VH-VL binders against C2 domain-containing protein 3 (C2CD3). Designs and how they scored, part 30

Target 1, 169 residues: C2 domain-containing protein 3 (C2CD3), of Homo sapiens (Human) (q4ac94r1171to1339)
Amino acid sequence: SSGLLDVGLRYRRSPRTAEGVLAARTVSISVQIIRACGLQAAAKALAEREPALQFSATVGVNASVTTHLSFLPQGEQRRTHPVACSFCPEFSHHVEFTCNLVTQHCSGEACFLAELLEFAEVIFAVYHENTKSASDIISIESCKEYLLGVVKVPTKELLIKRSGITGWY
Below, E stands for the ipSAE of ESMFold2; O stands for the ipSAE of OpenDDE; V2 stands for 0.75 times the mean of E and O plus 0.25 times the DockQ between their complexes.

## First folded at step 17 (VH-VL; framework fv_levilimab)

Design Y5 (from W4 with heavy chain S30N; at its last look DockQ between E and O 0.42; V2 from the best seeds 0.00; counts 0 for: germline match VH .562 < .625)
Fold by OpenDDE, look of step 17:
Structure Y5 (fold): chain C 169 residues (1-169), chain A 123 residues (1-123), chain B 111 residues (1-111)
Amino acid sequence: as target 1 above (169 residues)
Amino acid sequence: QVQLVQSGGGLVQPGGSLRLSCAASGFIFNRYWMSWVRQAPGKGLEWVSGIYSAGSTHYGDSVKGRFTISRDNAKNTVYLQLNSLRAEDTAMYYCARQPYKSETSLGNAFDIWGQGTLVTVSS
Amino acid sequence: DIQLTQSPSSVSVSVGERVTIDCKSSQSVLYSGNTYLNWYQQKPGQAPQLLIYAASTRESGVPDRFSGSGSGTDFTLTISSLQAEDAAVYYCQQSYDTPLTFGQGTKLEIK
């Protein structure tokens, strides 16, 4: 897997109604997926195993990105719309994840968001999707998606950096 | 038609191995997490394993280190490799899909199930 | 792990009667306004079938007599007027966190 992903993470306070006894306050983790670059190398590597990707590895991939915070429920994973035919796709995608300042640990003890963020990460996965897959959901052979790469960004810096985390990963 | 079709399974001796397959059709496979759920004879449902589209995997404690879930999004298929099988692994194994929140607001429910594959571990 | 406990484990009810099945979670399965609690029906010799998702939303094709309620850690599946074909085992299930877990099941028999 090769390439870089330009992303931004921001910590925002967002007062909301309590969801539970310990959920008196919430914050928002803002994730911005800006662009990717250098995806051709990954595509070429895949094309060695998948002849059907020979063309895409030459002209451009149809890229989408999934995002997940490691400490959030499974269903909170998000996905960008695909950007067609590019090795340097610009997504300009923004997602906000609502987080409780205090949550209940499995042990029954209170756990602060700060504790979670200290060891948590944002997981990005970049995919190439075959155009035929998008148009034909019935045929198994036509539904093809390939993982180009995975990026994991630690969230610990959100605890100290008011401006958030930005950069290429 | 949206469906999951399972294959594999059968009778195996303790310590043996099996590989289960679940082929999806009628929907965009990569928009779903896939899981395996098993049910021992006369018992309840037990989640065995799940796999994200990105390949992240999770396992129940009872099968961790012995079972391996995988998926081939190009083939719209999810697999379960069962190694070091034990008598207590005897069960009907179901594959099931979970939609992404962005695709369908189902709260990650198992909305489609395979027909089941029987795995019997016996000497 | 999140533990789900159903009650009762079994129940026998006459056709036309109201049935209530409870499910208690060891921790809240609520996040950002979404409740990750589902209900399934399993008839003998069949795969489970989704009845209710997100605690209270009926799956397409599910009769109106089925309803789900509850929040946080306490949930209930209700059959307002039991029909003969409703004889089955019912399971609650959380999709909040891995490992995904099911309740132990409630066997519903028709008198």
Scores: ipSAE 0.623, ipTM 0.859, lowest interface PAE 0.8, mean pLDDT 90
Fold by ESMFold2, look of step 17:
Structure Y5 (fold): chain C 169 residues (1-169), chain A 123 residues (1-123), chain B 111 residues (1-111)
Amino acid sequence: as target 1 above (169 residues)
Amino acid sequence: QVQLVQSGGGLVQPGGSLRLSCAASGFIFNRYWMSWVRQAPGKGLEWVSGIYSAGSTHYGDSVKGRFTISRDNAKNTVYLQLNSLRAEDTAMYYCARQPYKSETSLGNAFDIWGQGTLVTVSS
Amino acid sequence: DIQLTQSPSSVSVSVGERVTIDCKSSQSVLYSGNTYLNWYQQKPGQAPQLLIYAASTRESGVPDRFSGSGSGTDFTLTISSLQAEDAAVYYCQQSYDTPLTFGQGTKLEIK
């Protein structure tokens, strides 16, 4: 019971142009981060090891969510704005990852996007940003963040469901 | 002053174990990725392991299954546990920081390096 | 794994001359306008130091004579007007995909 995250995944081919065949070399993986709930349990568990979180674990966390598609560079993660003082934040956030239908992989061989999606996942990380007014003169402390939980959603269902996948994870 | 200070190296027999430590100061440690990079005597640089977003860990093929990276954000320290050591693991081991959240995060380069810790594996 | 191949493997040049070092990637390290190719300098007995990140952006404190260029798979580090203290080994490195990899290095010596 480390909390739940309400998300949606969908893929979309690029709209056709006058040269529609060439414009169809890429697709977008659309990710919606709608909301979370149940974050208090995660915050309390973390506060057992991090005394600085004890207040936030009682009254609410300043939550933000990062999103990463497992076969893209680690630096291509996306991040929501933080939602202050809540255990059930509403993010209403949208991100797109552009993907090539054919990529070159480690042995130099071509790899189709479908092959990547069969074993790939979208990784969501939920953080608390610990902002303390009393620590404001120490800028390092005012930027501290804590990982509350991780959600991994497999992408293989995108190969089957043309409308995408949605739900709580 | 931004610093990475390393410790824990030494001489070990094949099959042995060591734990390397890298203590960070002068920056918000838990907002950065951390990696280990090694260099065998007279050879080039080899990325060994990294710990990234969501606490995910990744390893070079030559050390996968034998080495474990971990971090303790309360102590501002990253560790590399070296198990089942072989002669070819003899190298200078560096810890390095990777920014990913600022305008300086472009390229996810190793912008700050530790001083290095020598590991020697010999009988 | 992404292989980075540097050329030349070594070079010996005089102070004041221009040096170019090439790095070729086995696959593109570009995604959505972001380039995951970096350059480091390593002097004997020292840790590597970052020179150039994201193919072309000079790290703070790095002299203007160092510059980087390139696209996708083909990258170049240029040292204009070489100085004696530039004698070192130079590495390119990619952060596009794990395992992260370095080029084999280019040793630069002063005549």
Scores: ipSAE 0.581, ipTM 0.833, lowest interface PAE 1.8, mean pLDDT 85
ESMFold2 (binder alone), look of step 17: mean pLDDT 90; pTM 0.937

Design Y6 (from W4 with heavy chain H58R; at its last look DockQ between E and O 0.03; V2 from the best seeds 0.00; counts 0 for: pae O 10.8 > 2, placed apart)
Fold by OpenDDE, look of step 17:
Structure Y6 (fold): chain C 169 residues (1-169), chain A 123 residues (1-123), chain B 111 residues (1-111)
Amino acid sequence: as target 1 above (169 residues)
Amino acid sequence: QVQLVQSGGGLVQPGGSLRLSCAASGFIFSRYWMSWVRQAPGKGLEWVSGIYSAGSTRYGDSVKGRFTISRDNAKNTVYLQLNSLRAEDTAMYYCARQPYKSETSLGNAFDIWGQGTLVTVSS
Amino acid sequence: DIQLTQSPSSVSVSVGERVTIDCKSSQSVLYSGNTYLNWYQQKPGQAPQLLIYAASTRESGVPDRFSGSGSGTDFTLTISSLQAEDAAVYYCQQSYDTPLTFGQGTKLEIK
């Protein structure tokens, strides 16, 4: 219905210069956004409600993907460059999220990253950007960005799999 | 046979209201964007409003806030509610379909038209 | 809004002659390789009828003497050999974006 997203997640230790007591020990979560497929169905469904998407639903969407780690602030969200006019876009995008090994819990107790990852997820959102054939500024429906789908990948396997997590979601 | 049959219209005073109907037959109505196009006497064509299958609507600037397009897919009918009518709204009103094709570009042209309904706004 | 300007506004031509009607768009109506420009014929007392869509594709049932050409912002409707029944007003129309817009029309008369 909304297609599939091919992604890879890796857990890597990333020593950094001490910016703070808790920042002295960090790791990086590497996210690879490789490709998507089957986006036409989602586009068509949206096009039934959004006339501005009729053209894109037939010829291809301009897809971009946002990535967010559930335990990080929203401001840490990253976005791929858009891939134009495709229902099977290839992004070949890499992003790294720096994470502290130890964070402060709301109770004031130390919380290890491992504890967070046990219950955390990486959230991917696939958007279509309508830049060409829709300029109706009066309607809310004229928004340039349309959500095609959302993928959530649990991070718990990063704790046990050295090679990381890869696959279609 | 593919066709659009219109009804409604007539003579109305300024500030009055009318409701136009366009009944479709011979095709899968819900797959088409339906539009209304009008033509003032002796003038050119003007797109008035459009509606897609799920009810999303668009309007020309001259009719925004006064006209309402709607559709009933169960009845294969598209409607145009004309409120707060003005003399300049006097025109022949046509309904027309715009195909939605996923395979090839049709350019969303109006390939089927109704026979037209005359709306006259006069005191 | 996308404005379409047709030329000429009116023309009188003899049967058998070639007729060309131009349509200029205020901006490109090309999207992802598709051109969203259409041509219509309207005879007196009748609804418009689709002639050409996607700039150059002839609608089913339309005689071969009708053809469309052009790209970007400049388009032309051509009648290779005018027939008496071709007397009508012709309109170009863009379906690239809302509001959908028409040219002002070209009245074609037979000499």
Scores: ipSAE 0.013, ipTM 0.572, lowest interface PAE 10.8, mean pLDDT 88
Fold by ESMFold2, look of step 17:
Structure Y6 (fold): chain C 169 residues (1-169), chain A 123 residues (1-123), chain B 111 residues (1-111)
Amino acid sequence: as target 1 above (169 residues)
Amino acid sequence: QVQLVQSGGGLVQPGGSLRLSCAASGFIFSRYWMSWVRQAPGKGLEWVSGIYSAGSTRYGDSVKGRFTISRDNAKNTVYLQLNSLRAEDTAMYYCARQPYKSETSLGNAFDIWGQGTLVTVSS
Amino acid sequence: DIQLTQSPSSVSVSVGERVTIDCKSSQSVLYSGNTYLNWYQQKPGQAPQLLIYAASTRESGVPDRFSGSGSGTDFTLTISSLQAEDAAVYYCQQSYDTPLTFGQGTKLEIK
């Protein structure tokens, strides 16, 4: 478990303000996926049980990263384009998650965004994506995507250190 | 053709265990979320468990701690391990897939379903 | 947990008539223009089949007489000009948050 992911997280207020209504103001949670490193160790460890990774574990992986904010629907995750053949890819990828400052449930209770963020996480999943060869265009392989690692970054911690928290586990 | 073929099931005693299997074909299995949905006799549909492409798992309250979902991407198969079975777990169990999107979600609907596998828990 | 309540629980109507089925969610299932509310049809002895996703978008191969509407918490499935093969149980379902949940179902019978 020696991989690292360099990310940035910012709390940004939306420039579009609404009229005075319940939960009128919105905020953007800005997530930057900057780079990763140490992916060779992760690829080699996985290749011990996934022989299809042995070549990529030697020469470089085609890394991509999914990003999900833990209190939003799973369908709102985002994904970088893959960075080819590298163990230290530069993604320079930016995603925005729009959130209401106040949410109200049918029970009548209100929940402030700050309360959600105290226990929330941004969940990053790092994958290796096999590129189809020209000769294998009809070869549908169920394991063309391999999970290299998952990083969970508490939103509370990034408000303390703006410039990224790294780790693979 | 896109297909989910289920196997397993059968009659077990309370407290027993069973493993259900769902084999996928016709799509890139590793990029889809997979779920199990059950239907007790004469009752509606109940979501049981789901597994995402990143391997994270979620469970319905009625089965949490007793059931385990897993997947084997090399075999294009999702499993549901049913432990500590109770009479109320008697149901038809369906596997279903959810589309995977990077920017937006098309409702995250269950667009493909298996044929169902009956599990009966009785003394 | 997000509760979905369907109404009516059962309905019996004649071929050619219009049917509406309502689904009410205990909280909003809308995020940033995306609605996580879906409709399924289940005929006797069969697995459910997707009809409508994202509240209003018809799945491929579903006849034009099926339509969905609504937003936020209140949703409606409409069948215009009912046909005999539409006899089934209909479920709404949310994928906004886990546990994913279904409405209790609406049994549609042909009179």
Scores: ipSAE 0.409, ipTM 0.770, lowest interface PAE 3.0, mean pLDDT 82
ESMFold2 (binder alone), look of step 17: mean pLDDT 90; pTM 0.939

## First folded at step 18 (VH-VL; framework fv_levilimab)

Design Z1 (from V6 with light chain L100H; at its last look DockQ between E and O 0.49; V2 from the best seeds 0.00; counts 0 for: pae E 2.5 > 2)
Fold by ESMFold2, look of step 18:
Structure Z1 (fold): chain C 169 residues (1-169), chain A 123 residues (1-123), chain B 111 residues (1-111)
Amino acid sequence: as target 1 above (169 residues)
Amino acid sequence: QVQLVQSGGGLVQPGGSLRLSCAASGFIFNRYWMSWVRQAPGKGLEWVSGIYSGGSTHYGDSVKGRFTISRDNAKNTVYLQLNSLRAEDTAMYYCARQPYKSETSLGNAFDIWGQGTLVTVSS
Amino acid sequence: DIQLTQSPSSVSVSVGERVTIDCKSSQSVLYSGNTYLNWYQQKPGQAPQLLIYAASTRESGVPDRFSGSGSGTDFTLTISSLQAEDAAVYYCQQSYDTPHTFGQGTKLEIK
């Protein structure tokens, strides 16, 4: 009944350099988007309300995934290239989000990355890009992309798990 | 060609509700973020709410818990449900679009604005 | 919340003169080479219009007498040769984090 997304998440600290620890004040949150499955059920459910999806729900969707880290600007989202005509796409996509270990908040108080990760999430949105919408780019009735589902993976486990987080969600 | 047409304003009593609508045309609506910005009489601009990628919604502190933003991509329309209205909610309400991409986008500025609709909360 | 403070609150200047409006952010609005600070012009009785995005990039159709500059917290809008039609209220605004706050505005009058 539900689609799944196979992802990996890990915390990468800057290596110690000859310039010293003070210069290495950033870390990376590394996100892998490996593959998805079960997208036909999602496409069929949406097609009950969206006639434009009827064909794609039977033959395959053109899936892509956006990725966003919840405490970074919304404009820093990333997107995979679409994988054509599949209900079980393989993305093998990798993104990195650089983060400061310490940030200065609006109140002027220091805010450590660990405090942000306690409540943060990596948000994945899975879309279908409908080829029917490409027939007339000027048409306002053309809906080019459709949201198939959203997956949120909490980042708090990165504070505990040495090797990171991986699995199906 | 590209435009946002607003409706749904008016006079309402404190504690009442209104629903504002913003209909889009001339662009691929479901590829843009949508926001609401208000301006009380004689005052500056205040961001009220936005609806972003994955359908995530965000609110200004003054309206959190009372207002709800939503969008209907089939109708190319964004809505703002105003509940538990107070006198300080009296303002001109604008809808605005924000361009974005799958990668870093410059500024995410409000590049297209609706004409505004007046909401007056008065006993 | 990111607070934006504009100065001055108002200014009255003659046509042809140079005007500078400052905007100071309570925290950096820069991430990975992208600056999330924008400028808008609002003429009386009208909706705001985008002038400058990403601190320094002019929106299409905006005259080159408008320019923006600044770093992660300190920003400036400059009008190099003021025209009569530039009388308006000017706002800075950040899209770095929600709520996407505005400065309090700067009223520009032609004397």
Scores: ipSAE 0.487, ipTM 0.807, lowest interface PAE 2.5, mean pLDDT 84
Fold by OpenDDE, look of step 18:
Structure Z1 (fold): chain C 169 residues (1-169), chain A 123 residues (1-123), chain B 111 residues (1-111)
Amino acid sequence: as target 1 above (169 residues)
Amino acid sequence: QVQLVQSGGGLVQPGGSLRLSCAASGFIFNRYWMSWVRQAPGKGLEWVSGIYSGGSTHYGDSVKGRFTISRDNAKNTVYLQLNSLRAEDTAMYYCARQPYKSETSLGNAFDIWGQGTLVTVSS
Amino acid sequence: DIQLTQSPSSVSVSVGERVTIDCKSSQSVLYSGNTYLNWYQQKPGQAPQLLIYAASTRESGVPDRFSGSGSGTDFTLTISSLQAEDAAVYYCQQSYDTPHTFGQGTKLEIK
C-alpha cells in the first residue's frame, strides 16, 4: 500500500469550574482526519483478488476512515463519512475522544493517562465501500467493504509535543 | 443466513502447531471485529485473541507469543495460528464476531458464534 | 485485567421459580454512557449464545423471562420463571477492555 493519510492529533485539557468535578478529571484527544492520497494502488491490488473492484480501481474509491484509540473500548471506534469516487479524498473530519486522567486500566490499579499514552496508538483504517452493493436497499448485508490500508500512530509524542502530532502517514 | 463455520482442529503433540479457520457468511465481514474464545473440557470460557477491523491484534496472556490471529477479508475468514502448543491449550475453540458501535448498539458483544473446533494436545 | 466474579457457582431450581445470577466486576465497565457487560447461555454440547448485551438489552429471539440489570460493577441476570430448557451454564463477560474476560460461570440445574 503506497497510500498516505494526513492526520492530526492533539491533547486538549479544558479546566472546568468546581461545578463540573467529573469533567475536571477528563481530557480530550482531538483527532483530525484531513485527507488521503494514493489510494488507487491499493484499490488495484485488491482488484486482482476481487473483480468487483475493477471499476472502482479505475474510476475512484468510496473511502471512509475508522479511528480507534488502543486504550479505549472497541465500541468507541469512530468512522468518517464516505467520500465518493476519489483516490485522494478530503475528509476534513474532526473527532474528540474523552479520556479519564486516572483509570483502572492497568491491571486493576490506578493508571494515569500519561502511562497509557506512552504505549498507546491511534489506529486508522481506510475502507472502500462498493457503491453497487450500497444501493442494494433490499439487503444491507449484501454491501461489501474493502480494507485499503491501515495507519498506526503512536501517542507517546503527545506527552512532549504541545503542538500535537501532525503529518502524513 | 448469518453464520461462522470453523475448521482446522485435531490432535497434536506438545510443541506442535495447528491452524484454525473460521469462514464467515451472510454479513459484511469487514464491519465486524473477530475473536477466538476457548473452553477447556469441563471448564469455563476464556477469551484467547481478537482482531480489530483495522487489523490490530490482541491476545490473552496465556497465549501471547505463541498464538497469532489474522484475517483475510477477501475470503471472509479469520485464522488462529497455534504454535508451541501445550497440554493446557487443549480446548474447544470458538470464533465469534463483535459488531461496530456505529452499526449497532450491541456493546461489542459476541452475537454470532462458530460451531467450535476441538484442539487436543497430548503425547 | 478486569475480573468478573459470578455468584452462585451453581444452583438448582424448580420450574416456574425465579432465578438470579450475580456478576461483580473488579472495576467499572461503563464508558460514555455505555455499559460493556454481556450475558451468555451455554447449553450442553453447544456453543455459547448471547442473551443480554449492554447490561440490560435482551438479544433478539431471547425470551422475555430473561432480563439483565445493574450498573458500574454489580450486575444481575434474572430468569423470572424458570423453564426446563433453561438448564445451562451462564456467563457474564466484559467487552470494556482487552482481554475480554468472562466470569467463571454459573451452572443452573432444574430440580
Scores: ipSAE 0.488, ipTM 0.844, lowest interface PAE 1.0, mean pLDDT 90
ESMFold2 (binder alone), look of step 18: mean pLDDT 91; pTM 0.944

Design Z2 (from Y4 with light chain A54W; at its last look DockQ between E and O 0.02; V2 from the best seeds 0.00; counts 0 for: pae O 7.4 > 2, placed apart)
Fold by OpenDDE, look of step 18:
Structure Z2 (fold): chain C 169 residues (1-169), chain A 123 residues (1-123), chain B 111 residues (1-111)
Amino acid sequence: as target 1 above (169 residues)
Amino acid sequence: QVQLVQSGGGLVQPGGSLRLSCAASGFIFSRYWMSWVRQAPGKGLEWVSGIYSAGSTHYGDSVKGRFTISRDNAKNTVYLQLNSLRAEDTAMYYCARQPYKSETSLGNAFDIWGQGTLVTVSS
Amino acid sequence: DIQLTQSPSSVSVSVGERVTIDCKSSQSVLYSGNTYLNWYQQKPGQAPQLLIYWASTRESGVPDRFSGSGSGTDFTLTISSLQAEDAAVYYCQQSYDTPHTFGQGTKLEIK
């Protein structure tokens, strides 16, 4: 709740390749996940419910961030690599989402990307991966994930600002 | 009085879906962790799922990917969406509250239970 | 996952007698001086009811004849003088980590 996430969003035109009519009809939304801070308070709050998190709440969390554009399928969600044992993790992660200029997401009718962006959000979720809570410390598959916080950034400003959207959220 | 009232159970075919509801009253709903616990006929208790006040969710391995827990704090209600149901999911399903340590010191025990909702999965 | 194993699975005891039910955990459920082990009573046709939390603290309204003890990975529920209404299935449960697992249960019958 008291934590912050430093992110950047930019709108990029896809280069026209001679071979792809499709490339000319797509744009890229560039997302940068730079760093987070103040994650200890969230970890401590969770530790009140789950004592197994006490150690991480004291020494540092293993944080990763998921990114999702609200108008894209859930399967398009991206995730950073985890940063180990920190309440102020630096991710320095870059991801690009390819978006069609025209989609059929609006009730079966043609919908322009600009219309989508006016009401869309980029959703960031910060997770802690608890490796100690698993009976098998060695298996990544046995790790438990805990949600530390969620950040939602409106995309409407991408329509106006050429420099994109940057800052702490 | 403090109580949990359940609804939404019934008979369903394998592969079918059900949605269970648990309505809370008599306490500040948002301060409690809510869980679902099930009991197959003649068997023991099995923890199924839990949800924090902030929305974080957890699931037992047997139901991961099939069941979804959610809550509406404005309605004082916790839900369990049961998808892709199997015969082995047949059970009495209970909702239960777990206190927040800073508010009540009960060690995250299930101190209040619903009356139970029977889910029967049969062809 | 933390596994809880109860013993015995079933027991038949006369009214007035002492009853002990054991619960063993696969790992410690201790944190910051508190033991996250709970006991429940379930009577036929009813939802479970909390008896003991934090290994040894009685829930409000629970009779004094019920007590919990133990530390680390070994825990015991004791009924000092069994009453007819105590016929039920008893479960231990850990709230240290998810999944919040239960023991397999102990069925207590009255002779």
Scores: ipSAE 0.023, ipTM 0.609, lowest interface PAE 7.4, mean pLDDT 88
Fold by ESMFold2, look of step 18:
Structure Z2 (fold): chain C 169 residues (1-169), chain A 123 residues (1-123), chain B 111 residues (1-111)
Amino acid sequence: as target 1 above (169 residues)
Amino acid sequence: QVQLVQSGGGLVQPGGSLRLSCAASGFIFSRYWMSWVRQAPGKGLEWVSGIYSAGSTHYGDSVKGRFTISRDNAKNTVYLQLNSLRAEDTAMYYCARQPYKSETSLGNAFDIWGQGTLVTVSS
Amino acid sequence: DIQLTQSPSSVSVSVGERVTIDCKSSQSVLYSGNTYLNWYQQKPGQAPQLLIYWASTRESGVPDRFSGSGSGTDFTLTISSLQAEDAAVYYCQQSYDTPHTFGQGTKLEIK
């Protein structure tokens, strides 16, 4: 409701190893973050409670997107470069998450990647970044980022769709 | 100077409620995850709750459904609302920050801790 | 949930001696070269303090006598030349998955 994000998800065999047996035990989930639109509505809604955003809500936001795969550590999130002063940024960003075909479940039992993907999601968070990093230390401490919106894309369709998942969310 | 200053603890009856506060200074608060960790008297550390990327909230099994974590980035403050308190919730409650950005992620460890706030649940 | 089991539960040693503390994880905490295992020191009456992150990297200001090792599920904290101020409880902790669990702690006393 506050905006849309154009993304793509693909399930690919990882070509990153010289050892064929090791490569067969891992796969890559490729995430494309193509572009966003409609960010002005989100910025205006946030500016109602955050006066510092009033100007950005009329002119354009400095958008960046984080990507996290829900069964991987929270610390393995990825972030795009910021796109300055736009409500319709083009990111053209590509992220790969290496996943083992067999991994340990939270209960300590081994499980297959397909079982994780049935309930998992890719979580995208769109931020506005007030990057006023200056030459003095005080200005560095005053830099803030603001969450504009969150998009969650279920991964279960990767089990069925060989070409992956693409579209606006 | 980097600081986490806690408040809001005290004595409460079973079934009661408290709200803990943790005020941050000396760093860019919005760029960190925040967690609450508790320690019952004479016992070890227990992670209670965290508020992470995209504002996602997570809870330990023993407090899920009863405790609520929230943050106010404009006030540099993280909160823990403790509801339906039980005797086993008696503990020292610490807030802690967790770096998560790749340049300073530090294994997502708890690198800065508050001084602790005692919560006692007794009839 | 990922369970962390520390051993020993307590140890009493003299200044200058070497101490090892083990931490066993019920699941691997390794992803793509990153080992989400951390160590903390808690002195009596104080909040915990970070010692080691990424299993083996010392936090800024931590003396060289503290070292961490391990990968996957088996981890060790070593104090190579114990000082009197090292008397504390030591905890391992994983940040791989929520809940971000702690080991039960190891109490280190000075003889």
Scores: ipSAE 0.618, ipTM 0.838, lowest interface PAE 1.5, mean pLDDT 85
ESMFold2 (binder alone), look of step 18: mean pLDDT 90; pTM 0.935

